# Ledger of designs, part 44: VHH binders against q84jc2

Target 1, 232 residues: q84jc2
Amino acid sequence: MSKMRNLVEEKFLEFYESWVIQLELYLHQLLIAHNNNTMSETELRHLISKLTTHHKAYYTAKWAAIREDVLAFFGSVWLNPLENACSWLTGWKPSMVFRMVDRLRKSRVVLVEAQVKKLEELRVKTKFDEQKIEREMERYQVAMADRKMVELARLGCHVGGESVMVVEAAVRGLSMGLEKMVKAADCVRLKTLKGILDILTPPQCVEFLAAAATFQVQLRRWGNRRHYVTHS

## First folded at step 4 (VHH)

Design j28 (framework vhh_7z1x_3)
Fold by ESMFold2-Fast, scan of step 4:
Structure j28 (fold): chain B 232 residues (1-232), chain A 125 residues (1-125)
Amino acid sequence: as target 1 above (232 residues)
Amino acid sequence: QVQLVETGGGLVQPGGSLRLSCTASGFTFSSYAMNWVRQAPGKGLEWLSGISGSGGYTSYADSVKGRFTISRDNAKNTLYLQMNSLQPDDTAVYFCAKEWDLWSEYYTGSSFDYWGQGTQVTVSS
């Protein structure tokens, strides 16, 4: 009964824990590939495809879950407090991945001039798309502070069955607006990821994906430690 | 090219059961979430259920929770909807729908990029 209405958090927690375990296994493979300069282009492309498929699997599950309960993704129970503190609209901030790209300039895998120019163009576009979404979120937050919130507050002062139904309908409307915004942000994330992978060579893709996965796994480990503040 | 074909609809009495199938082709089936959507006579589209590419996550609309079960067989490129305890208000055309390709154009408000032709379900005594 009441448990059926709260299952999204439990189900996605189970999904996410399994997804992270598989990400760690792929990270191990990426690190081996990065340290072994003798892997074939075909082997590298296959590994890159596995990571791409794995990230797509996350977003297909996420979009199914947000149709049922988008609010579960704001302050998610499957994320520790540090992961939640570092989230931008329920996920990583798209422009942040260019920090992993910047590491490639200092590695043994050298970017050619044409790649540098394309990556700078993509960086500018990604930042523009981020700012557009941030303006939409600001408009959403301002609208929530206006007439609709005043109506909800007034209804909360008068107890009755009619008030309960009206409040539930209003909360549903707010959730639908957030769902659209989250989907827009996820599309910017995936377009940015695809754009970078399309510009980079297979060895550079492996190094980039290894850096991104390392950051995600380490952030989770740091936040999961009970005494992380007292450990260096 | 992408194709989705639904089968399994029909006439059933209240309290009865039906199993819908949707066969997919033209894309890597296991890489995309799949959904069931219905349209009742004179009403708009209503999303019912979704399943992740691997089948590891499922979601349901409140109207069908506990009565409908979504599943998939990635080896057969087939999506299923098991419908139990059918009610007269479940009468509708049922569509399978492919999740929008997250690698294509920026999100414009459309959740699905491909739909099947639909299969009619009629619940009547």
Scores: ipSAE 0.204, ipTM 0.633, lowest interface PAE 5.1, mean pLDDT 83

Design j29 (framework vhh_7z1x_3)
Fold by ESMFold2-Fast, scan of step 4:
Structure j29 (fold): chain B 232 residues (1-232), chain A 125 residues (1-125)
Amino acid sequence: as target 1 above (232 residues)
Amino acid sequence: QVQLVETGGGLVQPGGSLRLSCTASGFTFSSYAMNWVRQAPGKGLEWLSGISGSGGYTSYADSVKGRFTISRDNAKNTLYLQMNSLQPDDTAVYFCAKEFDLWSEYYTGSSFDYWGQGTQVTVSS
């Protein structure tokens, strides 16, 4: 009999593989646009919109999946071990995208002082929101080891209707707590992404999105190359 | 102005089927996940099913899995819920709910930012 967790994992694996293939196609278009200074502003905005829509599609699918099984996103089967090792609350760490922004300082289209100031303000805000979520995760981890949770786990060793129901309610509560934290983290991710795109010009947005997508795709390829196959 | 309008509710006998529709306006329908939520008499809200913006991913509550099917037609801005093998405990007001806008809004603890008025489904012999 297939477990609910395995079913969610298999469904999202299928979705994610298709999503990554499309990301690589968009990355190809971003790299062409970045190297071609004859593209119109309208064409650049259209490409940026495609990437934005693609990322939104990921989060709409993710939120649907976590309603069924948030734990599938901790140690995800659709990510290789390197991708999982680099994950922060089921995704990229929001402050890390500013590493991609630093690349723009060396580009042909340099940032003006007003953009630098707005990006620094966004970086500070992002780090503050990130740290707030990290404190919530620390509290959650401490709560997992408190006397009440230990006592509930002990009760789970007893076979019986009422004790089984109490343990199931506690586990559901723990999953709901994780779901809330994942949703908060995803909101910080998307506000950070939107904030950066709102500050940057269309050519700078293309360069930023190309750098971010390149890193995501290369991290996946690096992790896949190091995975040993059973035949060896 | 965001509007969600549900239709298709009614009285049905146990084991019967109904198809609910929800017509959306005032936002880019294909950019947002859509959900079905119900409220039985004297009970709280129960999430039933969700579908991603593209329709490429669907999810279901255990209570309806295998009996209900969510789908969408983005060209018509319409969300559907096909309900089969209806049981008396499926009696509830069924709401169409739009996913919170992660792109533009801060998470407030609610996953849904807009709701329809609801459509009544009554399963009785």
Scores: ipSAE 0.429, ipTM 0.766, lowest interface PAE 3.1, mean pLDDT 85

Design j30 (framework vhh_7z1x_3)
Fold by ESMFold2-Fast, scan of step 4:
Structure j30 (fold): chain B 232 residues (1-232), chain A 125 residues (1-125)
Amino acid sequence: as target 1 above (232 residues)
Amino acid sequence: QVQLVETGGGLVQPGGSLRLSCTASGFTFSSYAMNWVRQAPGKGLEWLSGISGSGGYTSYADSVKGRFTISRDNAKNTLYLQMNSLQPDDTAVYFCAKEYGLWSEYYTGSSFDYWGQGTQVTVSS
């Protein structure tokens, strides 16, 4: 099991480092596009498509990895301690993305009333979906401490094949439950991101994606430049 | 490597029913939305119905709403279209189409990246 976890961690660390480097390159392109009013709608849509494809690659790799070891994503070795401290169920908190949307209200690219209404409806739905997942996580934590689960864990100390099979089934059930919750949280993230992009015009999408990528990149840089009291 | 194979087409009388099936391989079926699209003789492509990867969301074109039902069996990697109250204007080649991207697990209505070979449906007396 420990060897399997180490392999998943190593593979995803390599993937994530490359993924972040590419995100920084896309951020540079988004900032150029945001400051250049001469780009066509087709050119802006192509750039937005590159970003959505890049996020698709992240979730494709993540879901493959959590199928093998979901626990690798709770306290991830490819994230610095600051990024891990800011994580909500293995990723960004969906409702926080609306803070990037609020930035658009203060930019030169103004939101029309119809867009504001749709964004508020999406905000409310996103918050509801978050709370539903938080309740499921609370139930999961209570279930892990349940007397029956504790008794099943104790049975794993016996050498009998029947006891081993029952304990293995219970542990697999816990891991599957956690994987299901992570996928549910990622589902809310993807629906929220897509919903925002569907409401916004291409120039507004570029500004929004630039704000989101800037925050993600800066959070990583702030965490990586942290000084420990002890240095090697 | 991605393959979509439609079956179940044929000749049917007006007012009759047919069920189309599409068997998918080469990708994680449950992660992508699937669609039915048709092309009548001498006409362009018409989108009919879509279903999200999870099966939780479905949508229909107004021309088929109430007559056609889309469904999927993720354990069998199979998409279905139940067609009732068929009319002569339903005569077309029916295509199974896979949606592009991760959005399609939770939503349908985006662009398509792979298509089946099509199956002929003829509604005539």
Scores: ipSAE 0.000, ipTM 0.126, lowest interface PAE 14.3, mean pLDDT 80

Design j31 (framework vhh_7z1x_3)
Fold by ESMFold2-Fast, scan of step 4:
Structure j31 (fold): chain B 232 residues (1-232), chain A 125 residues (1-125)
Amino acid sequence: as target 1 above (232 residues)
Amino acid sequence: QVQLVETGGGLVQPGGSLRLSCTASGFTFSSYAMNWVRQAPGKGLEWLSGISGSGGYTSYADSVKGRFTISRDNAKNTLYLQMNSLQPDDTAVYFCAKEYPLWSEYYTGSSFDYWGQGTQVTVSS
């Protein structure tokens, strides 16, 4: 591991721990709001805005970090093994959040027909965008394999400083391509999240965000307990 | 009966120091991460710092990094925040926040008390 990779990992680990602690505090506020039906629309929208800003802050920090070392996000050291096992292209799979939307159908304030229709349209669009990203990743992996084979053959024929420079340039190109792919996946995540929040009423947004935050923090706790038991 | 009681606030000059304490009761203190959060007049809640149940891990908001130090004494069920180089912008009510249990059954709960009443810190000349 290079010193640069270690620095990116350490910085993002520090950021992520703080980000999760803040998410837990927002979860407290979401649960209070959910249990207090007297909150005004203005108050609920302010809380929803804090959550959306918090998620945007994550992607801002992530995109800065992947520009320096995208590989740090494949098998991330700030995530436990369970969180890493559930990752799709360095984050949550966008279509998965519709499982959390399904919980709203059992709430006191049920989804109206128009919302159900819009959510289904968004679900189809999200799955389509996921498939586009998966196809692009397949093409990228094939290109990586071809470039790596050419690079290995070339390295076998030449030894010296000029060979090192050429290899470094090729590796940088591959990393930049991965950065582009990760950013594309993150854009689908953000569009899906915003789409859901645009369709839901403020009380439904609070319930949805509370469900999402609960699942994220709970998954982290389950993974950390297992890691503690088996690895201390 | 979960209770959190914050103390140690007061009026202090810019550049001064204060140490806040939070005494916890009604739960197994060492099993929960603890946090410090503040609310300035007319503003929302700002997370400042967190510490793991064991005390082995700490984290800080950029606004207080290098100036504030979080610590805990699990034998005394007490959380601390050492605040140095205080600035007028640090004027706020400071709250001790317990980690929420984060189970779905709590969506239906009507009772909550995950932080205390707070302690006022005023940084003024």
Scores: ipSAE 0.000, ipTM 0.133, lowest interface PAE 17.4, mean pLDDT 78

Design j32 (framework vhh_7z1x_3)
Fold by ESMFold2-Fast, scan of step 4:
Structure j32 (fold): chain B 232 residues (1-232), chain A 125 residues (1-125)
Amino acid sequence: as target 1 above (232 residues)
Amino acid sequence: QVQLVETGGGLVQPGGSLRLSCTASGFTFSSYAMNWVRQAPGKGLEWLSGISGSGGYTSYADSVKGRFTISRDNAKNTLYLQMNSLQPDDTAVYFCAKEYELWSEYYTGSSFDYWGQGTQVTVSS
C-alpha cells in the first residue's frame, strides 16, 4: 500500500518547486549585493521589496490551498522529511528567525543599541504570540476528544446515509479549525518578518534575508541528500 | 474604501455557460488571495474556488472541479469565474470574497475579510 497524492498536493508541489527555484535566484542576488557594497539604498530597497513580495506570494498561494485541503500542509509531500521535522504549525517557528538576527552581530554592519532593544522587544512579543497559538492548538486537540466528537466517531461506525452526512459535516468543521490556526501562525510569521525588516537598515535587511534564505535552502539540500545518497 | 462589485449573473439554461466578474477597489489587489463563494436558496455558504495574489495557484471545491475556472487580471483589478456545464443545482447568489491581509494583527478568524454584494445565477429551462 502506498500513499496517493491528491490534486492539491500535486498542484502545490509544482508551485513550491518553482517558488524555491526563484528563492535561490533571489539568494544569489542578495549575496552579490552583500559582497558588492556599492549598491545604492534605492537598489537595496528594491531587492528587499522583491524578497518580501516573494514571501507574500507563497502565503497567498498557501491560503488558497488550505481552503481546499488544510491537511495537505500537516504532512507536506513538497517538503522532505527533515524540513517536515523542523516545521511548527506548517511552517517556520517564528522565534527561530531571531537566530538569524543574532548572526548580524558578527557582521560588518553593526547593530546600534536602539535596534538591539527593539529586536529584543519583538522577540518577546513573538514568543508570546507563539505560546498563545500553542495553547489554541492544545485546546483544539482536547476538543477532538470531547464527548460530542467521540459520539460522532461512534456514529461513523454505523451504516447509514444520515450518519455519514453528520460525520462529514464534523470533519469539515475540524478542517476549518485547523485552517484558522494555520492562518494565525502564518500571520505571526509575517508580522515577525516585517517587524525585523522595519527595525533593520537596508544593508542589514539584505544580510538578514540572505542568512534566512541560505538556511532555508541548505535545510532543503541537507534533507534531500538523504534521498539522493546511494551506498554501493 | 474597500469595494467588491460582482457582475455577470443572470438566467441560463442547463448545460450553458456564464462568466462572472468582480471588480475590486480600495486595496492592492495583487497582494491578496481572492475567492468565489455561493449560497443556494435555503442552504448555507459554499466555498467554490480560490486564487493566489499572483494567479499562480488556483483551488476548487469538488462540486465545481472541471466545470468552473477562476482567473484574475491584476492590471484591471478584476476577478473572474468562468462557469461551464451549468446545472440547476448551481442556482445561487455568487459572492467574491477577499482574503485577510497576511501580516495583519487583526485576523479575527472569520472566513473572509471583505465580501461583495453578490450576483444571482439562475439555471433553469
Scores: ipSAE 0.318, ipTM 0.710, lowest interface PAE 3.6, mean pLDDT 84

Design j33 (framework vhh_7z1x_3)
Fold by ESMFold2-Fast, scan of step 4:
Structure j33 (fold): chain B 232 residues (1-232), chain A 125 residues (1-125)
Amino acid sequence: as target 1 above (232 residues)
Amino acid sequence: QVQLVETGGGLVQPGGSLRLSCTASGFTFSSYAMNWVRQAPGKGLEWLSGISGSGGYTSYADSVKGRFTISRDNAKNTLYLQMNSLQPDDTAVYFCAKEYDIWSEYYTGSSFDYWGQGTQVTVSS
């Protein structure tokens, strides 16, 4: 059966596979809605709500998992190497979604001036929040190489007694620090997503969510095909 | 407006079982992860278990894995903790805690934004 070492990795891999399958089903519904002229505003809002709930379900599961083992999210086994290469602090980089918003400027559902202004304001704020978190991560990485951490690593070479307890406390501190940074990054992601959806009309929301889901699904397929394509 | 009320605590002998309940009001219960946290006499807060909004993902601290089971009934706005094989070291006040609102504009550094009043569990002979 499973040869995975870590229980959190095994459980979240199972969760994530199911979550992605459901995302593909929602993407299909989004694409149908986007290409059809017959959906009512109420029907579009219902579909947007399903996607919003689905994304919230991912983050509620992720936050439960990182409380148990945040390190499982750095180099995640449920992501292929391409997906991992595109990760920023265990997930998508918030400012990247504005690339998907730029697609709306070329679509049938054109953005009005007031929306463009609000999206630019949101983009600037998102970039500022990203930079703040990046500075915090840099400080964290420097602190990990600090003299105190090097000394604790030396203590970890010895077994038993007080030294084990001190090393365990330090590792717990490192994990808590990473958990706080990941949660801060996730809050920026969700604040950015909510902000975009609040600015857009329901048809524009459907197009935006379809673009985002398409990118996520295709990135996974591209990475998987690179590893499982038969060339002989 | 948000309220979390724990019930089900009491005195139990070592090896016994107890089921805690937490009734929630003032928010969309199914949209948030829920957690159980305890505080033993003279010790700090210890996170025990978490459950996703849908109930599809659960997590546990190593100290309670295999003994405690977290579950939820979203139709009743109720969170549960089934505690089996209780030991004296499980003596603590048990709190229901709502996960931080992930849609919030600012992460406060706290993992939880609302707590219940707690329910006392005492494991002794």
Scores: ipSAE 0.301, ipTM 0.709, lowest interface PAE 4.4, mean pLDDT 85

Design j34 (framework vhh_7z1x_3)
Fold by ESMFold2-Fast, scan of step 4:
Structure j34 (fold): chain B 232 residues (1-232), chain A 125 residues (1-125)
Amino acid sequence: as target 1 above (232 residues)
Amino acid sequence: QVQLVETGGGLVQPGGSLRLSCTASGFTFSSYAMNWVRQAPGKGLEWLSGISGSGGYTSYADSVKGRFTISRDNAKNTLYLQMNSLQPDDTAVYFCAKEYDFWSEYYTGSSFDYWGQGTQVTVSS
């Protein structure tokens, strides 16, 4: 293992760096499609499919990694401090993508009344699902501080052998609980993204995906620059 | 009609090797992560290894790191597990499992939506 990172962190760092480079290339294609307005609906749907496949690949890799070490995703070494500060349960906060949807109106993209209604319904549902997960996380944190867990921690600290094994089993249980919550949060992210894409027309999908990718890429660049300034 | 069919199991002596295969049909194989999971007699399910749709990311349980290698051939819709330095504790039924489609369904507590029937691996002198 590395001295600064475990094997899971090293593998996912390599994956994530490549994934972000490919995201930047797709962003370039989205911006060209948006600005030129010459692509057919079939061509736009193909580009949208490439982006959705790219996002699916991220969650596929993430889920494999969190099965090995979910804690690697809390304060991730492949994210800069700004990206980590903006994270909600190891990723973007689902309801925040509706700010990108609001940009569609500001960019003179015409949303029909039926779309506005469906997007608002989806926003409310997404916020409800977020709050449910936040309540589960709160319960998890309270359970960690419960009398039984505190007793096990004291026992493991002062008594060796059999007591240490019981405490280690409890810690593994805590990690499994975190994995379940992260997976639930990721499912809300994917359902929210799919929901928006299902409501929008292909040109609107391109503009939405371009806005989301632009934000993700710029947040990374801002944080990386700030990190170097701090240490230079 | 999703189907996963495992082959390659059998009886092997300690220190020996086996190569498991899983042939997939009924879905776009290259679009989904694939996994190997085992179940020893009287024990629960243990996840062993996973591989991304493209093969660009692989992941292993600590119990098999350095001994097992996961790979896939997307042109043949086939998943592989190369098992080396087998130990009696590796005796189990080995399952091929497809990653749950998180894009299409709400999370229900399962990481996998489809499983093969399993193939028996017995490590014994």
Scores: ipSAE 0.006, ipTM 0.403, lowest interface PAE 9.1, mean pLDDT 83

Design j36 (framework vhh_7z1x_3)
Fold by ESMFold2-Fast, scan of step 4:
Formats: C-alpha cells, sequence, structure tokens
Structure j36 (fold): chain B 232 residues (1-232), chain A 125 residues (1-125)
C-alpha cells in the first residue's frame, strides 16, 4: 500500500466532512423555502444555484482524487458502513432519484403532463446509461479472470525485477479502467440531476433537492448510529 | 435525423409468443447498442433487454430472462425482441431505444438518445 493512498484518503475525508456540513446547512434553507410561500422565483433560483454549485464542487474534488487513487473510493474511509453498502460505483445509483421524483406526484406542487412525459423520457435514458455502465463493469470483472491476467498474477508471486514491473503496469491499467468507469457513472449522475432540475419549476426543484439532501443526511446519521431504518 | 419505428404488437393469449421489430434510420446502426423498454398500464417504465452494436453481448431484466430474446440484423438496420411464454403482466406498450455514447473520447455531454413511439402488446383471454 502506498503513502500517497493515505494522503488522498486524509485529504478527501477532510473535504467530505466539510461538504456534508454545508449540505446540511443548505438542506435547512431548502426546508425553510419549501414552507415559505412568499419567496420570489429569483430567490428560489438563487438557492437552487447554490445546491447545484455545491454538487459540482463535490465532483471536481472527487475527480481530482480518483486521478491519484481511484481505489480509495471503493469502500471509502469517509463513508460509514451503511453508506458504503448503499453505494453503486462509488456513489448513488442514478435511477434511485426517480423514487424522490415520484414523491412529488403526491405533493402540493402538481406536475403537469408535459413534465411527466419529460421525466419518463429521462428515467428511460438514465436506466439505459446505468445498464450500459453495469455491462462494462461486468466485462471488466470477467477480463480480470482472463487467462493472461491469471498468468500475470502467478508471475507476481515470484520475487524479481522484471516480473514486478510487469505486474505493476497491469495494476495501473486496472486502476485506469476503474477511473474511466467511475467518471462515466458520475457523468450519468450529473446529467440525471441537471435533467430533472431543467424539467421542474423552482418550487418543485426546491422540494426535490430537499428530499435528496434529506435522504443523504439521514442515511449518514442512521449508519453512524446503526439504528433500524423505518420504511413507509 | 434519427428515426425508430416499432411493429409487431397485438393481442395474444397467455403462454403465446410475439416477435417485435424496430426499424432504425439516420445513424450507423451497427455502431450503437439498442434496447427494449416497456410501460405497463398504471406503472412506470421498465428496461427489459439490451444488445451491443455487434450483437456479441446481450443483457436481460430478471422479469424476462429465459422468456425473451433480443437480436439484431445490422444488414437490415432492424432490432428484434422474441417474446415467449407471455403472461398477462407482460401487457404493456413496448419501445425500442438507441444508446447514446458515454464512453467516447470526445464526449461533450450533448449526445443523442432516442426512443420510438411504441407498439402495444396485450396478453389476455
Amino acid sequence: as target 1 above (232 residues)
Amino acid sequence: QVQLVETGGGLVQPGGSLRLSCTASGFTFSSYAMNWVRQAPGKGLEWLSGISGSGGYTSYADSVKGRFTISRDNAKNTLYLQMNSLQPDDTAVYFCAKEYDLFSEYYTGSSFDYWGQGTQVTVSS
């Protein structure tokens, strides 16, 4: 294991803890906005922009970190065991956010037919992208069991200069493949989030973002306390 | 530019079979993965099956695995879904959909994804 891996983990842990605290503060503002019917569209758009910028900051930091050590994001030390158990390719599963969108249908802010159609089209697109990434990950995992990789693993059991270098190159190749996969999954996450926000009105965006942030914050709290999760 | 047209739906008895077709135009068909999706009455969209551009890789949702077979004829720009052992809960509108390229070296986030108008399948009587 390398010293650089520990540094990446420490730096991202510090970043993530701060990022989550700020998310909780934004969640508080979203809940106030949702319960206050006197806020202007301009004020709501400003709050939505703060949340969008906050999520972009996360992916900017994440992509810098995975370039240094993508494996740190599989079973991350800055996530509790429940958060890690709920991860799909180092983050939330894109299609899960449509569960939160479905709750908007029961809310005070009713979706119009045109929005429902666009959200269904986006759901289908998101599911295809998700399945494509899952197929690529399956191919990647199968390739790791390939005869050439098995032979390379056997060579790695022998102590020697040339064999060690060849094994190191293969491991770097595997890490680069995972980095590509993680970035592809993150692109689907960002496009899904942006697509939903582009379809929804500002009040609906606030309700959606509040639901998403509430889930993320509560999942962390439940995992930290290891308490029973209550379902509706 | 891109056009997808589904055909082959209809009324069928439980245990019966149907073959759906999707004719594609406006793009290099063999370069893109194709998918089948359905929407049952009162339910959301459900992804059913996907096939790689070459046809070398296929995948299926658990609900249809072993009963449905996806295939393609790249010479005819046509995607197929062979549906066997049909059940009443297979009643839905079936859509074909074109993949957009997430793995391109030149991915700009502006890639197209398109799905057709659908074909109705009713399993009854």
Scores: ipSAE 0.000, ipTM 0.124, lowest interface PAE 15.7, mean pLDDT 79

Design j37 (framework vhh_7z1x_3)
Fold by ESMFold2-Fast, scan of step 4:
Structure j37 (fold): chain B 232 residues (1-232), chain A 125 residues (1-125)
Amino acid sequence: as target 1 above (232 residues)
Amino acid sequence: QVQLVETGGGLVQPGGSLRLSCTASGFTFSSYAMNWVRQAPGKGLEWLSGISGSGGYTSYADSVKGRFTISRDNAKNTLYLQMNSLQPDDTAVYFCAKEYDLYSEYYTGSSFDYWGQGTQVTVSS
């Protein structure tokens, strides 16, 4: 009667809620570190390592879930409607992080010219990778209208029974290509994140990670605090 | 081991044409997409165009669509950029850049290490 959920959706919902709570705890540590000018480079690197490990844990869990049901990540039940509206191929758009990097240039922590040049090189690469993935997605969607898929759809309509069999066949064919595309997008996300952290100093990394975590946490809170829509 | 060498830059008048070349070595050229990127004096990097390993797919930045054409000769390990209707704001150093593996399961990417040394294009009389 209610919106159906499968086992993958239920398990990932439980994982994601715990993962976000831990992210909020790390965000508090980042904010304390940001305001403590006496913290050593070793201590800052340790905190940065905790967050990079936390993000790796997310992608480990996501890729395991995607092998079982990639479609759970398109219109995810563990995300509110605002979070879902802001998703690009099941996650954050890689180029979005450069807006947070631009904030660092205007903050009290100044970027040197060599860092600015390397960040610009990474930004150009990231944009090119995004465009390639978007073209692959367009080709994939067009392939759904090929002769084989049209024929399967017609057979389902003629049978007059559950079109579920036609949908399941189409979904199984689609799933392999979607899994590849989502994994490619996640690789671009991880390469972009690693690239930024490799360019920035530890204090700049703390400020960047604090900005990213703040945006993620606030987007979730804004979506969860909205009053109901009347169209039902 | 990986080397990219750009040639073909120079001085041209507005409305003129140039063809840039990039010779690649140290990797299986046909297995990787290739890119053209430029940097104008006092400005950041601008991605211009990309071409798939087979040459079957190309992409262009809006600023160069209809004026520039990317192509490759896999037998010669060479990438080309044909530039037509050049304008003063096309003045820049032009770089050839190799794609990394987009489908790698391992996070190893950091910047354009396979970046050429560049070739200067100046559009002025």
Scores: ipSAE 0.000, ipTM 0.137, lowest interface PAE 14.5, mean pLDDT 79

Design j38 (framework vhh_7z1x_3)
Fold by ESMFold2-Fast, scan of step 4:
Structure j38 (fold): chain B 232 residues (1-232), chain A 125 residues (1-125)
Amino acid sequence: as target 1 above (232 residues)
Amino acid sequence: QVQLVETGGGLVQPGGSLRLSCTASGFTFSSYAMNWVRQAPGKGLEWLSGISGSGGYTSYADSVKGRFTISRDNAKNTLYLQMNSLQPDDTAVYFCAKEYDLWDEYYTGSSFDYWGQGTQVTVSS
């Protein structure tokens, strides 16, 4: 550790790099399972369980990290610029995952009418929950204007004053607000993922998870290629 | 029924060390992030440290970085806080706190899902 600053960013970068390597290994297993029709339902359920456990591990680590420094997750250093550009409240936008679900409709994996109906109901609910969080973010951003004015005024009085504690309390309050919003967004993400997996059969779950992991891995690779062609 | 029981508190002199333990029951311990929080006399709650379900990621408040170490033993359903270089202003009731089930539970906007009853740490000569 060369610097005392951004310790959360360095630690989570190390965690995330290891997490992505494991995701690529799981993606390889998902692709083998998708192309191999000999795997039993029990074997497929076990693989699906490994992926859900892996995603849960990410969110338990993230929640520990945001308690220390939530701002590290806005414009994350462990994500390339393309990954950051595609983020909604520090992660994937829940409703966008249904684009991957729509691809299942066009594949040779057959969705029955009852599944299509439940997926559409889940999509509508996910979009509704998403919009609630977006309204809360808008209110937070409006409140930031008032808080910023107060903080700037108090910062101006800080020279030789005892306003340091008040400024620190205000900043802590702002961070706590962002933490609640990130947690709410992450809960919508995980409930959406769980909902999709509960509706799909094990072979369909494998295809969905393979599509999601492929997109995540490829987005990272595409963004990393752009970094290589630009002057460092 | 989720239960969290803290032990290991007591009276210690400045510069001393204590190890707090939190025994968990009623949930799959390894599936949840765990936290340590304290409350000093006449003050609000202060988050100190967090650890991921696997133990692979830890986080700390600036006030305790380099002095406190969080760890867990998932086989024993136990969370630990090793406290070194204790200062008089570390005097507080220390709570073990369970993170929400991000997979199965409705998020209510609260910081934590469940808390223990706390263990008193007093740093004084």
Scores: ipSAE 0.225, ipTM 0.643, lowest interface PAE 5.0, mean pLDDT 84

